VH-VL binders against Epoxyqueuosine reductase QueH (queH). Designs and how they scored, part 17

Target 1, 182 residues: Epoxyqueuosine reductase QueH (queH), of Dehalococcoides mccartyi (q3z8v0)
Amino acid sequence: MAPKLLLHGCCAHCTAYSFKYWQEQGFAVSVYWYNPNIHPFMEHQSRLEAMRKLSAEMGFELITEPSYHMAEYFKNVSANVDGRCRICFDMRLGQTAAYAAGHGYEYFSSSLFISPHQKHQDAVCSAEALAKETGVRFAYADLRKRYSDSRHITKPLDLYRQQYCGCVYSEYERFGKPNSPA
Short names: E, the ipSAE of ESMFold2; O, the ipSAE of OpenDDE; V2, 0.75 times the mean of E and O plus 0.25 times the DockQ between their complexes.

## First folded at step 11 (VH-VL; framework fv_indenebart)

Design k5 (from e4 with heavy chain T28I G101S, light chain D102E; at its last look DockQ between E and O 0.63; V2 from the best seeds 0.00; counts 0 for: pae E 9.8 > 2)
Fold by OpenDDE, look of step 11:
Structure k5 (fold): chain C 182 residues (1-182), chain A 120 residues (1-120), chain B 115 residues (1-115)
Amino acid sequence: as target 1 above (182 residues)
Amino acid sequence: EVQLLESGGGLVQPGGSLRLSCAASGFIFSYYEMSWVRQAPGKGLEWVSSISSSGYTIYYADSVKGRFTISRDNSKNTLYLQMNSLRAEDTAVYYCARDRSWSYGDFDYWGQGTTVTVSS
Amino acid sequence: QAVLTQPASLSASPGASASLTCTLRSGINVGTYRIYWYQQKPGSPPQYLLRYKSDSDKQQGSGVPSRFSGSKDASANAGILLISGLQSEDEADYYCMIWYSEAYVFGGGTKLTVL
């Protein structure tokens, strides 16, 4: 029997190749949606809808956390806005690992590791620390070089495309600061 | 079948250096944390160091911090332990062990060990 | 002051049950930690037996007989390895281990003699 892997999905465009990759590695992959960092709520819903469409297209099981946990996110981030990304990773991957542990998944991973726009090392460190805490194995692969491939998979699907990382801070950085990178 | 094979042990003078290797096979090496554990003659087990699958996270026992360096080459399925400034108390059989998960060190597989003797 | 303390030796008769203890230092709550157990026979590397944090969080090593089981004694602040139906081949050194303060810590080991 193929080992079960719970793949945290940060967005459809990152998840597409990530899912394919781990499937090809011999895992039974389910995608887990938990992104309390995506604001506002309607943006969260738009990206979730894209994920659902991708799920239907690629045929993977999509598990959606019922709770948005927006208040908790801001509670955690407000204490350290500069460190918000690590907190964000801890929260998202923490929930993923916890869910994995409680539902018989041997491994967990994330589509975050395909994005060239993420603090890759911080996300990895977060996942590794959480693996220590939960007892679930962390499956790591640097898929940054395959990011374009993931976008090619999703391109014909005409899925919603985010214009910022997700949080209101990143939105402000994207649209409020003239020299902010995309 | 999971196999771990240590090498590089030998006799060295105090202050000397050795580099241990652990060749792994029978599993996806890059998916597992790896560790070194040593055992002095007639003594118990002592954890030495651990390294995550990615290599980004490393831990050392206080007794070896600053002297030992753990590393890995996932392309070669090999774990390494660079040991510098060796002391008599470093004399031991050194085992490489696979962590069943990154979590809390389930050393589910061990090598046969390689002997390191530090003596004048 | 050791983080984990094990009796140096224990003797038991074939067919009997042996209870090996791993006592955590005062101030370290046994209930918080997953305790790992290893068996080592002379001239051989250690072998993983099992891990136990709670009844809902326990795992048996591959090929490890069911007569090996883990538990905890909260009153004693100790992990327990129980070997039921003791056999001659169970004569070995047994080590407990935990992850503590960013380190793996082994107990001193218990030599189990089967009389």
Scores: ipSAE 0.065, ipTM 0.695, lowest interface PAE 2.6, mean pLDDT 92
Fold by ESMFold2, look of step 11:
Structure k5 (fold): chain C 182 residues (1-182), chain A 120 residues (1-120), chain B 115 residues (1-115)
Amino acid sequence: as target 1 above (182 residues)
Amino acid sequence: EVQLLESGGGLVQPGGSLRLSCAASGFIFSYYEMSWVRQAPGKGLEWVSSISSSGYTIYYADSVKGRFTISRDNSKNTLYLQMNSLRAEDTAVYYCARDRSWSYGDFDYWGQGTTVTVSS
Amino acid sequence: QAVLTQPASLSASPGASASLTCTLRSGINVGTYRIYWYQQKPGSPPQYLLRYKSDSDKQQGSGVPSRFSGSKDASANAGILLISGLQSEDEADYYCMIWYSEAYVFGGGTKLTVL
């Protein structure tokens, strides 16, 4: 039987090709939604609804945590906002690896590794450390050259498109600075 | 067919250097953790170093820290071990081995090894 | 004190069973570790046999006969490799291994003789 892989889904637009890729590699893939870094709550819900639509279209199992956990995000990052990206990766990938360990998944990965807009090496280092800590294997592929393929899959579905990376810090950085594109 | 082929072994004087290579074929090299394991003549197995599939996470045995450097080139499907400041106790057969995960250690394929001899 | 201790040798008759032990140092609980087992014949590289942590976390190596199995003896703080129905080709050196303190650590090996 196919080895089980738990794929953290950071958004639908990153997940579409990432899911297809790991399925094509012979894994039984489930997608895991845990993104307490997405603010405000209505933005989180818009992105989650896009993921639910993708799940229905592509036929993958979508596992969601019942709580949003925004307070946990701010507790972890407020003392070190400059270092927040690694903290955020540790939170999301850590929860994914822990869920995988507790539910019989041999592997975990993330749709983060297709995104050209993320700190790729930091996310890889986070996942590698978590694999050692939890004993769940980290399945790695650098899919950044395939990001356009993922958007090609999602464009016909007319899914909600995010306007910033996810957190209120990134929203302000994109839209709130003098001379920003607006 | 999975193949791991070590090369670069030889006779060297104490304090010298060697660079070992392990050419990989028959699998997607970039998916695998790779390790070096050595075996001194008539002795047991000793782990030397491991490198993650990305190359960003590396571990060394205490006996080689500061003298050996593991690296990989995923575009060439090749694992390397740079050995500096060699000592007599580094004399061994050096195997490369693959593993799908840092935490699993199921070194499921081993090369035939390359021999390093450190002698005055 | 060695992290893993294996007896240097073990003998058993063809058709019998051999139980190879891999004892962890006092203070290291066998229950929390994956125990890996390797077979090595003279002039050849090691061959992966299997790993065992628990019945829900174990793996048989590719092509390894089912007469090889792993278990643990918690009272002895040891991993166990059981070889049932011993055959002459099972004569080899056997190593255990764990991931401990940021290192892979091998036991000293057991020479199994089948006579």
Scores: ipSAE 0.007, ipTM 0.589, lowest interface PAE 9.8, mean pLDDT 88
ESMFold2 (binder alone), look of step 11: mean pLDDT 93; pTM 0.947

Design k6 (from c2 with heavy chain S30K Y104W, light chain Q59E; at its last look DockQ between E and O 0.05; V2 from the best seeds 0.00; counts 0 for: banned pattern WSW H102, pae E 14.9 > 2, off the site)
Fold by OpenDDE, look of step 11:
Structure k6 (fold): chain C 182 residues (1-182), chain A 120 residues (1-120), chain B 115 residues (1-115)
Amino acid sequence: as target 1 above (182 residues)
Amino acid sequence: EVQLLESGGGLVQPGGSLRLSCAASGFIFKAYEMSWVRQAPGKGLEWVSSISSSGYTIYYADSVKGRFTISRDNSKNTLYLQMNSLRAEDTAVYYCARDRGWSWGDFDYWGQGTTVTVSS
Amino acid sequence: QAVLTQPASLSASPGASASLTCTLRSGINVGTYRIYWYQQKPGSPPQYLLRYKSDSDKEQGSGVPSRFSGSKDASANAGILLISGLQSEDEADYYCMIWYSDAYVFGGGTKLTVL
């Protein structure tokens, strides 16, 4: 029996190849959606819809956390905006690892590790710490060189494409005044 | 079945270098921390080094810091220990061990070991 | 001065119980640490036996007989490995280990002789 891996999906375009990769590694992969960092809510929904379409196309199980946890996100980030990304990873991967632990998944990972736009090392450190905490094993692969491949998979599907990382701070950084404090 | 097979041991002069390898099979190598533990002849166990599944986090015993380098190739399911500036006190059987996690984990599987002898 | 101290040797008769101690250095509270135990027979690598932090946080290694158990003596600031119903095959070296200050630390080991 293939070992079960819970793959955190940050977006459809990152998840496509990530899913394929871990499946090819011999895992039974389910994708977990929990992204309290994506704002506003309608942006969150647009990206979730893209994930749903991808799930249907690729045939993977998509598990969505019912709670948005927006308030909790801002509670955690507001005290340390500069460190928001680590906090974001801790929340997202923490919930993933916790869900994995409670539902019989021996391994967890994330599509975050394919994105060239993420603080890669910080995300890894977060995942490693959470693995120690939860007892769920962290499956790591640096898939940044395969990011374009993931985009190629999703390109024919005409899925919603995000223009910023997800949080309102990243939106401001993307579209607001350059180098201005959030 | 979990298997760990060490290699690369041998006789070396003080100041010399050796590179140990540990070939892993029977488990998802890229999901486990790995460690090296050594045992001098007639002595107890001494932890040498550990590396996270990703390779981003590494720990060394004070006795080997600056001389030894732990690394891994997850594509080859192999753990390495580069040993430089070897000393007589480094003489030992070196074991590769699977680490289920630091602080809460343990060495649940061990290789048979490879012998390193440092002598003039 | 050593983080973990074990008696060098211990002898016991077949059928009896052997209690192996792993004493933590002063200032290190045994109650906060998970103690790992290993058995090593001559000419063989160490084998994982069990780990014990508390009654609610313990694990027996695969294939390890139930006559091996872990506990703690808070008054002695020590981890304890208890071997009940001692058998001749239990003659071996036993090592305790903890994760301390970003390092794995082994005790000096105890040679258990079954008389």
Scores: ipSAE 0.506, ipTM 0.856, lowest interface PAE 1.1, mean pLDDT 94
Fold by ESMFold2, look of step 11:
Structure k6 (fold): chain C 182 residues (1-182), chain A 120 residues (1-120), chain B 115 residues (1-115)
Amino acid sequence: as target 1 above (182 residues)
Amino acid sequence: EVQLLESGGGLVQPGGSLRLSCAASGFIFKAYEMSWVRQAPGKGLEWVSSISSSGYTIYYADSVKGRFTISRDNSKNTLYLQMNSLRAEDTAVYYCARDRGWSWGDFDYWGQGTTVTVSS
Amino acid sequence: QAVLTQPASLSASPGASASLTCTLRSGINVGTYRIYWYQQKPGSPPQYLLRYKSDSDKEQGSGVPSRFSGSKDASANAGILLISGLQSEDEADYYCMIWYSDAYVFGGGTKLTVL
């Protein structure tokens, strides 16, 4: 019987190929949505709806928490905005690893590892520490060269396309600087 | 082995308050949503409230909304129910239940319950 | 109008089968819901039995005998708990449940008597 892997889904566009990859590696894969880093609430809902559409199209199980957890995100990051990415990885991957440990998943991973826009090594270090703490194995593959394959899967589906990393800090960094393009 | 132990039940006057606790062991408490379900004497089951693994998402039955507050302390593996403005219809056995969420099965483990009696 | 309706009682002989129904309100389509089933014996908390949405989306509770199974009757808009090969220890109250409108909703329960 195929070993169970819980895949944290950071967005639909990163998840499409990441799911296919781990399924092809012989895992029984479920996708886990926990993204308190996405603001404002309507942006989070737009990205979650895109993930729901992808789940219906590709036939994967999508596990969502009923909570948005925005307040917890800001409690953890507001004192260290410049270092927030590691804190954000610890939160998202930590919840994924804990869920995996509590629900009989032998492995966890994340669609973060396909993104060319993330601090890749910080996410790997976070996941490795969490695997040691929880006893759930971290399944790692550097899929950044396959990001275009993921986009080929999602382009025909006309899914919502995010315009910034996810948090209001990143939104300001992209759109709020003097002399930035409109 | 999963264990859920409720406490804090008792006899209380109408309009009074009571706080229930549920001590959890044998599983990773912070990975689970938790719920309270009650059963009035000789009656069926009634869901009361649920709280997400982080404690930030909370649902209440209409019958208790505004009077009851669910909370959890993940560092102590404990679920709570603060019951205010108690009424005779709140008389029931109150069960603590583990909630696996949307894909697994809900209320897969139950405690033995604690009895709340609201009577003059 | 109740969201879930169960008959108050049902009797069946040892070794026979019992079919317990859980009927959804007319505006709610049984096809889109996971139906959860619980058993409760006198003086004890409820016990999770199984859930059923479809043959590809179902689960048997831990330690629950295979003689318990779930299904649906679309024409009756109902979830079904089938207990085959009835034994005296199957005498209990049986509840169905769904997640509906931001709430868990239980049926009124069926008392199964094995005579």
Scores: ipSAE 0.007, ipTM 0.479, lowest interface PAE 14.9, mean pLDDT 87
ESMFold2 (binder alone), look of step 11: mean pLDDT 93; pTM 0.948

## First folded at step 12 (VH-VL)

Design n1 (from c1 with heavy chain E33R S50D R100E W102Y; framework fv_indenebart; at its last look DockQ between E and O 0.57; V2 from the best seeds 0.00; counts 0 for: pae E 11.5 > 2)
Fold by OpenDDE, look of step 12:
Structure n1 (fold): chain C 182 residues (1-182), chain A 120 residues (1-120), chain B 115 residues (1-115)
Amino acid sequence: as target 1 above (182 residues)
Amino acid sequence: EVQLLESGGGLVQPGGSLRLSCAASGFTFSAYRMSWVRQAPGKGLEWVSDISSSGYTIYYADSVKGRFTISRDNSKNTLYLQMNSLRAEDTAVYYCARDEGYSYGDFDYWGQGTTVTVSS
Amino acid sequence: QAVLTQPASLSASPGASASLTCTLRSGINVGTYRIYWYQQKPGSPPQYLLRYKSDSDKQQGSGVPSRFSGSKDASANAGILLISGLQSEDEADYYCMIWYSDAYVFGGGTKLTVL
């Protein structure tokens, strides 16, 4: 029996190749959606819808956390906006690892590790710490060089495409006044 | 079946260099921390270095800091130990060990070891 | 001086129980640390036996007989590896280990002889 891997999905466009990769590595992969960092709620829903479409197209199981946890996210990051990304990773990967631990997944990973736009090392450090904490093994792969391949998979699907990381702080940094901090 | 196979050991003069390798198979190498542990002839175990699954987190024993470099190539399922400025006291059997991942210290699998002899 | 101290040797008869101690240096509270135990037989690499932090935080290695168990003696500031029903095959070196100050630290090891 193939070992079970829970793959945190940050977005459809990152998840596509990530899923394919781990599946090809011999894992039974389920995708876990938990992204309290994505704001506003309608943006969260748009990206989730994209993930659902991808799930249908690629045939993977999509597990969605029932709770949005927006308030908790802001509670955690508001005191340290500059360190928000690590906090964000801890929340998202923490929930993933916890779910994995409680539902018989031996491994967890994330589509975050394919994105060249993410703080890769911070996310890895978060995942490593959580692996030690939960006992669920962190399956790591640097897939940044395969980012375009993931986009290629999703291109014909006409899925919603995000323009920022997801949090309102990143949105402001992306579209706000140049060189203005959040 | 989990297998770890060390190589690269040999005889070297003080001040010399060696590069050890550990070939891993039978498990998802990129999901596990790995460590090097050595054992001098007739002596106890001494931890040398540890590296996370990603390679981003590394620890060294004080006795080897600045001289040894641990690394890994997950695409090759291989762990490495570059040893520079070797000393007589570095003479030992060097084991690679897999960290089970629940916490630090559970080396659940060990290789058979490779022998490093530092002598004039 | 050493972080972990183990007796150099211990002898026991078949069928008896052997208690191997791993004493932590003064100032290091044994209750805080998870202690890992390894068995090494001549000509072989070490094998993981078990880890013990508390009764609620312990793990037995795969294939390790239940007659191997871990505990702590707070009064002695020591980890204990108990081997009950000692068998001839248990003759080996035993090492304790902890994670301390960003390093793995092994004890000096105890040679267990089964008489």
Scores: ipSAE 0.604, ipTM 0.879, lowest interface PAE 0.9, mean pLDDT 94
Fold by ESMFold2, look of step 12:
Structure n1 (fold): chain C 182 residues (1-182), chain A 120 residues (1-120), chain B 115 residues (1-115)
Amino acid sequence: as target 1 above (182 residues)
Amino acid sequence: EVQLLESGGGLVQPGGSLRLSCAASGFTFSAYRMSWVRQAPGKGLEWVSDISSSGYTIYYADSVKGRFTISRDNSKNTLYLQMNSLRAEDTAVYYCARDEGYSYGDFDYWGQGTTVTVSS
Amino acid sequence: QAVLTQPASLSASPGASASLTCTLRSGINVGTYRIYWYQQKPGSPPQYLLRYKSDSDKQQGSGVPSRFSGSKDASANAGILLISGLQSEDEADYYCMIWYSDAYVFGGGTKLTVL
């Protein structure tokens, strides 16, 4: 039987090629949606709907965390907003690894590792620490040079495209004026 | 079939250097942690170093820290151990071992080993 | 003051059971550690047998017969490898291992002789 891999899906546009890659490596891949970092709620829903469309088109199992956990996100990052990216990776990858441990997945990974817009090294370090803590194996590939291949898959599907990384802090940083108060 | 094949062992003088290689096949090398473990003649096992699947997280035994460097090339399915400032106590058979992580057992496959002898 | 201590040798008869111990240093609680066990026959590399932390957190190595099992003796602060129904092929060196202080640490090994 093919080893089971739980793939955290950060968005549809990163997931398309990431899923294909791990499937081609011989894994039985399921995609896990847990992104409490995406605000406001309607933005979260737009990105989730894009993922649902991708799931239907590509035929992969999509597992969603039953709650959004927005309040837990803000509780965890409010003491250190400047360091929030590592906290955010710890939350998303941590929940993915925990789900994998509890549901018979040998491996976990994330579509984060294809994104050219993420702090790649921080995400890798987070996943490696979580693998050690949970006992679930981290499957790693640096897929950043394959991001255009993922977009090649998603362009014909006319999916919702995100305009910022996900959190209200990143939205303000992108669209707000320089030196705006936090 | 999982295969691990070490090479690069030999006879070297104290203070010298050697580079060990471990060629991996039969599994997705980039998905696994890898370790070096050594065994001196007639002695027990001693873990030397490990390296995460990405290569970013590395641990060393205190006895080799600062002298040995573990690395990997996932595009070539190869694990390396650069050994500098070798000492007589580094004389051992060196095994590469695949690390199954916490849920599937550590060191589940071992190579046949390569012998390093440090002698004047 | 070794982190893990194993008896140097143990002998038992074919068909009997052998209980191999792996004692942790004072100040290191066996209850919190996953104990790994390895078998090594002369002239061969080691082979993974099993790991044990608790009855709900354990694993048998691939192809390892069920007569090999792990447990713990909390009062002795020790991990235990039990081999029942001993066969001549079980004659080997046996090592325990844990992850401790950012390192994998092996015990000194026990030579099991099957008379």
Scores: ipSAE 0.006, ipTM 0.570, lowest interface PAE 11.5, mean pLDDT 88
ESMFold2 (binder alone), look of step 12: mean pLDDT 93; pTM 0.941

Design n2 (from c1 with heavy chain E33W S50D W102S; framework fv_indenebart; at its last look DockQ between E and O 0.04; V2 from the best seeds 0.00; counts 0 for: pae E 13.8 > 2, off the site)
Fold by OpenDDE, look of step 12:
Structure n2 (fold): chain C 182 residues (1-182), chain A 120 residues (1-120), chain B 115 residues (1-115)
Amino acid sequence: as target 1 above (182 residues)
Amino acid sequence: EVQLLESGGGLVQPGGSLRLSCAASGFTFSAYWMSWVRQAPGKGLEWVSDISSSGYTIYYADSVKGRFTISRDNSKNTLYLQMNSLRAEDTAVYYCARDRGSSYGDFDYWGQGTTVTVSS
Amino acid sequence: QAVLTQPASLSASPGASASLTCTLRSGINVGTYRIYWYQQKPGSPPQYLLRYKSDSDKQQGSGVPSRFSGSKDASANAGILLISGLQSEDEADYYCMIWYSDAYVFGGGTKLTVL
């Protein structure tokens, strides 16, 4: 029996190759959607729809956390906006690990580790800490060099493509005035 | 089947250096923490170092801090221990162990060990 | 002074039960820590037996007989490895371990002799 791995999906374009990778490593992979960092809500829904389409195309099980948890996200990050990314990772990966622990998954991972646009080490540290706490193993792979391959998989699917990480603060940093504080 | 095979042990003079290797097979190496544990002749077990799956998180015993360096190459499924400034008290069988990494985990698999002897 | 203290040796008869203790240093609450137990036979590497934090947080190693069990004695501030129905093959060194202050710490080990 293949070990079960719960893969946190940050977006369809990152998840595609990530899923394929862990599947090829011999895991039974399910994708978990929990991204309280994605704002506004309609952006969250657009990306979720993309994930659903990917799920249908690639044939993986998509598990969606029923709660958006936007308020909780802002409660957690508002006191430390500069440190928001680690908080974000802790929330997203924490929920993933918790779900994994409660539903018989031996491993958890994330599509975050394929993105060259994420604070990679911070996300890894978050996941490692959570693994120690929850008893669920963290499966790590640096897939940043395969980012383009993931995009190649999703390209013909004409899925919604995000222009920022999802956080409203990052949106402002992306599209706001140069050198403007968040 | 999970296998861990240590190598690199030998005789070295005090102040010398030695590099141990542990070749792992039979499991997803990059999904596990790894540890070095040593045992002096006729003595008990002593934890030496631990490294996370990514290699970003590392822990050392106080007795080896500043002298030993743990590292890993996930592409080669290999764990390393660079030992510098070796002392007589570092004489031991050095075991490579898989750290399950769950709630600061159990060493569920061990290699057969490699012997390091530090003597003038 | 040691974080974990184990008796140097223990003897018991075949079929009897043996209780191996792992006493935590004063000031370190045994209830807080998960205790790992290992068995080592002569000429062999250690083998993982089990871990025990509480009855709701315990795990048996793969292939480890059920006659090996973990518990705690709060009054003694100690972890306990209980081996019931002792067999000759149980003769070995037994080590306890905890994660403490960003380090794994082993006890001194107990040599169990089955007479």
Scores: ipSAE 0.154, ipTM 0.741, lowest interface PAE 1.9, mean pLDDT 93
Fold by ESMFold2, look of step 12:
Structure n2 (fold): chain C 182 residues (1-182), chain A 120 residues (1-120), chain B 115 residues (1-115)
Amino acid sequence: as target 1 above (182 residues)
Amino acid sequence: EVQLLESGGGLVQPGGSLRLSCAASGFTFSAYWMSWVRQAPGKGLEWVSDISSSGYTIYYADSVKGRFTISRDNSKNTLYLQMNSLRAEDTAVYYCARDRGSSYGDFDYWGQGTTVTVSS
Amino acid sequence: QAVLTQPASLSASPGASASLTCTLRSGINVGTYRIYWYQQKPGSPPQYLLRYKSDSDKQQGSGVPSRFSGSKDASANAGILLISGLQSEDEADYYCMIWYSDAYVFGGGTKLTVL
């Protein structure tokens, strides 16, 4: 029987190739949406709708987080904004690993590992610690050189395309400077 | 064998408080979401609250929000429900249930329940 | 308007089939929901029977006989619990449940009487 893998989906554009990759490696893959780092709420909804459209197109099971937990994100991050990315990885991957442990998944991973713009090693370190804590194995592949393949899958689908990483801190970094485009 | 044993029920006056406990054994408690479900005498099932395996994610029914607090202690394999500002309509048998087991399905194990009666 | 509606009672003969319905409120599409079913006998806690979303996404509860099965009737916007080959011990209350709007929601229950 194919081993079960729970794949955290950070956005549709990162998930398309990541899902295909793990499926081709012989896993039974479900995609898990938990992204309390995406603000404001309507931006979160736009990205979730893109993921739902991708799920319908590619035929994968999409498990949506029952709650958004925006307030908990800010509670954990606000005291250490400069170090927030590791805290954010711990929250998102932690929830994924806990769900995997509780629902018979032998493995978990994330579409974060295809992104060329994430703090890759911090995300890996977070996942490895969580694997030890939960007993769920972390399935790792460095897919950063395959991001263009993911975009080739999603571009014909005309999905909503994010304009910043996800949080209001990243939105300000992208758009809050003089002469910054919207 | 999976076992769930509720305790802490009893007779209380309106406005009073009770703390329910559910002792879990026979499974890895910290890997499961847990729920409280209640049933008033002669009535159907009403879900009360759900808590994630880590305790991070919590849901409440609208009827109890702001009055009840669900919690868990994974080192003691115990689920709790703190019930404040109790009302007559809270009178019910309260069941502890294991949630979202991928091998067994949602609410695949239930305790025998503990009875809460709110009356003057 | 209730999220889930179940008929209050249903009667059927031993050996026959019973079809228990769980109708979702207008505006909530049964096709997107996993429907859970529970049996409860007097004086006992409920027992999980099965869940059904589609033929490729379903689960039978542990020890639940195969004569219990789930399906959906899209035209009626309803989940269906089918009990074939009814036995006297199948006399019980039956509840459906879904996860909707950050809550588990039970139907009102159907009392199944077997002659």
Scores: ipSAE 0.006, ipTM 0.484, lowest interface PAE 13.8, mean pLDDT 87
ESMFold2 (binder alone), look of step 12: mean pLDDT 93; pTM 0.938

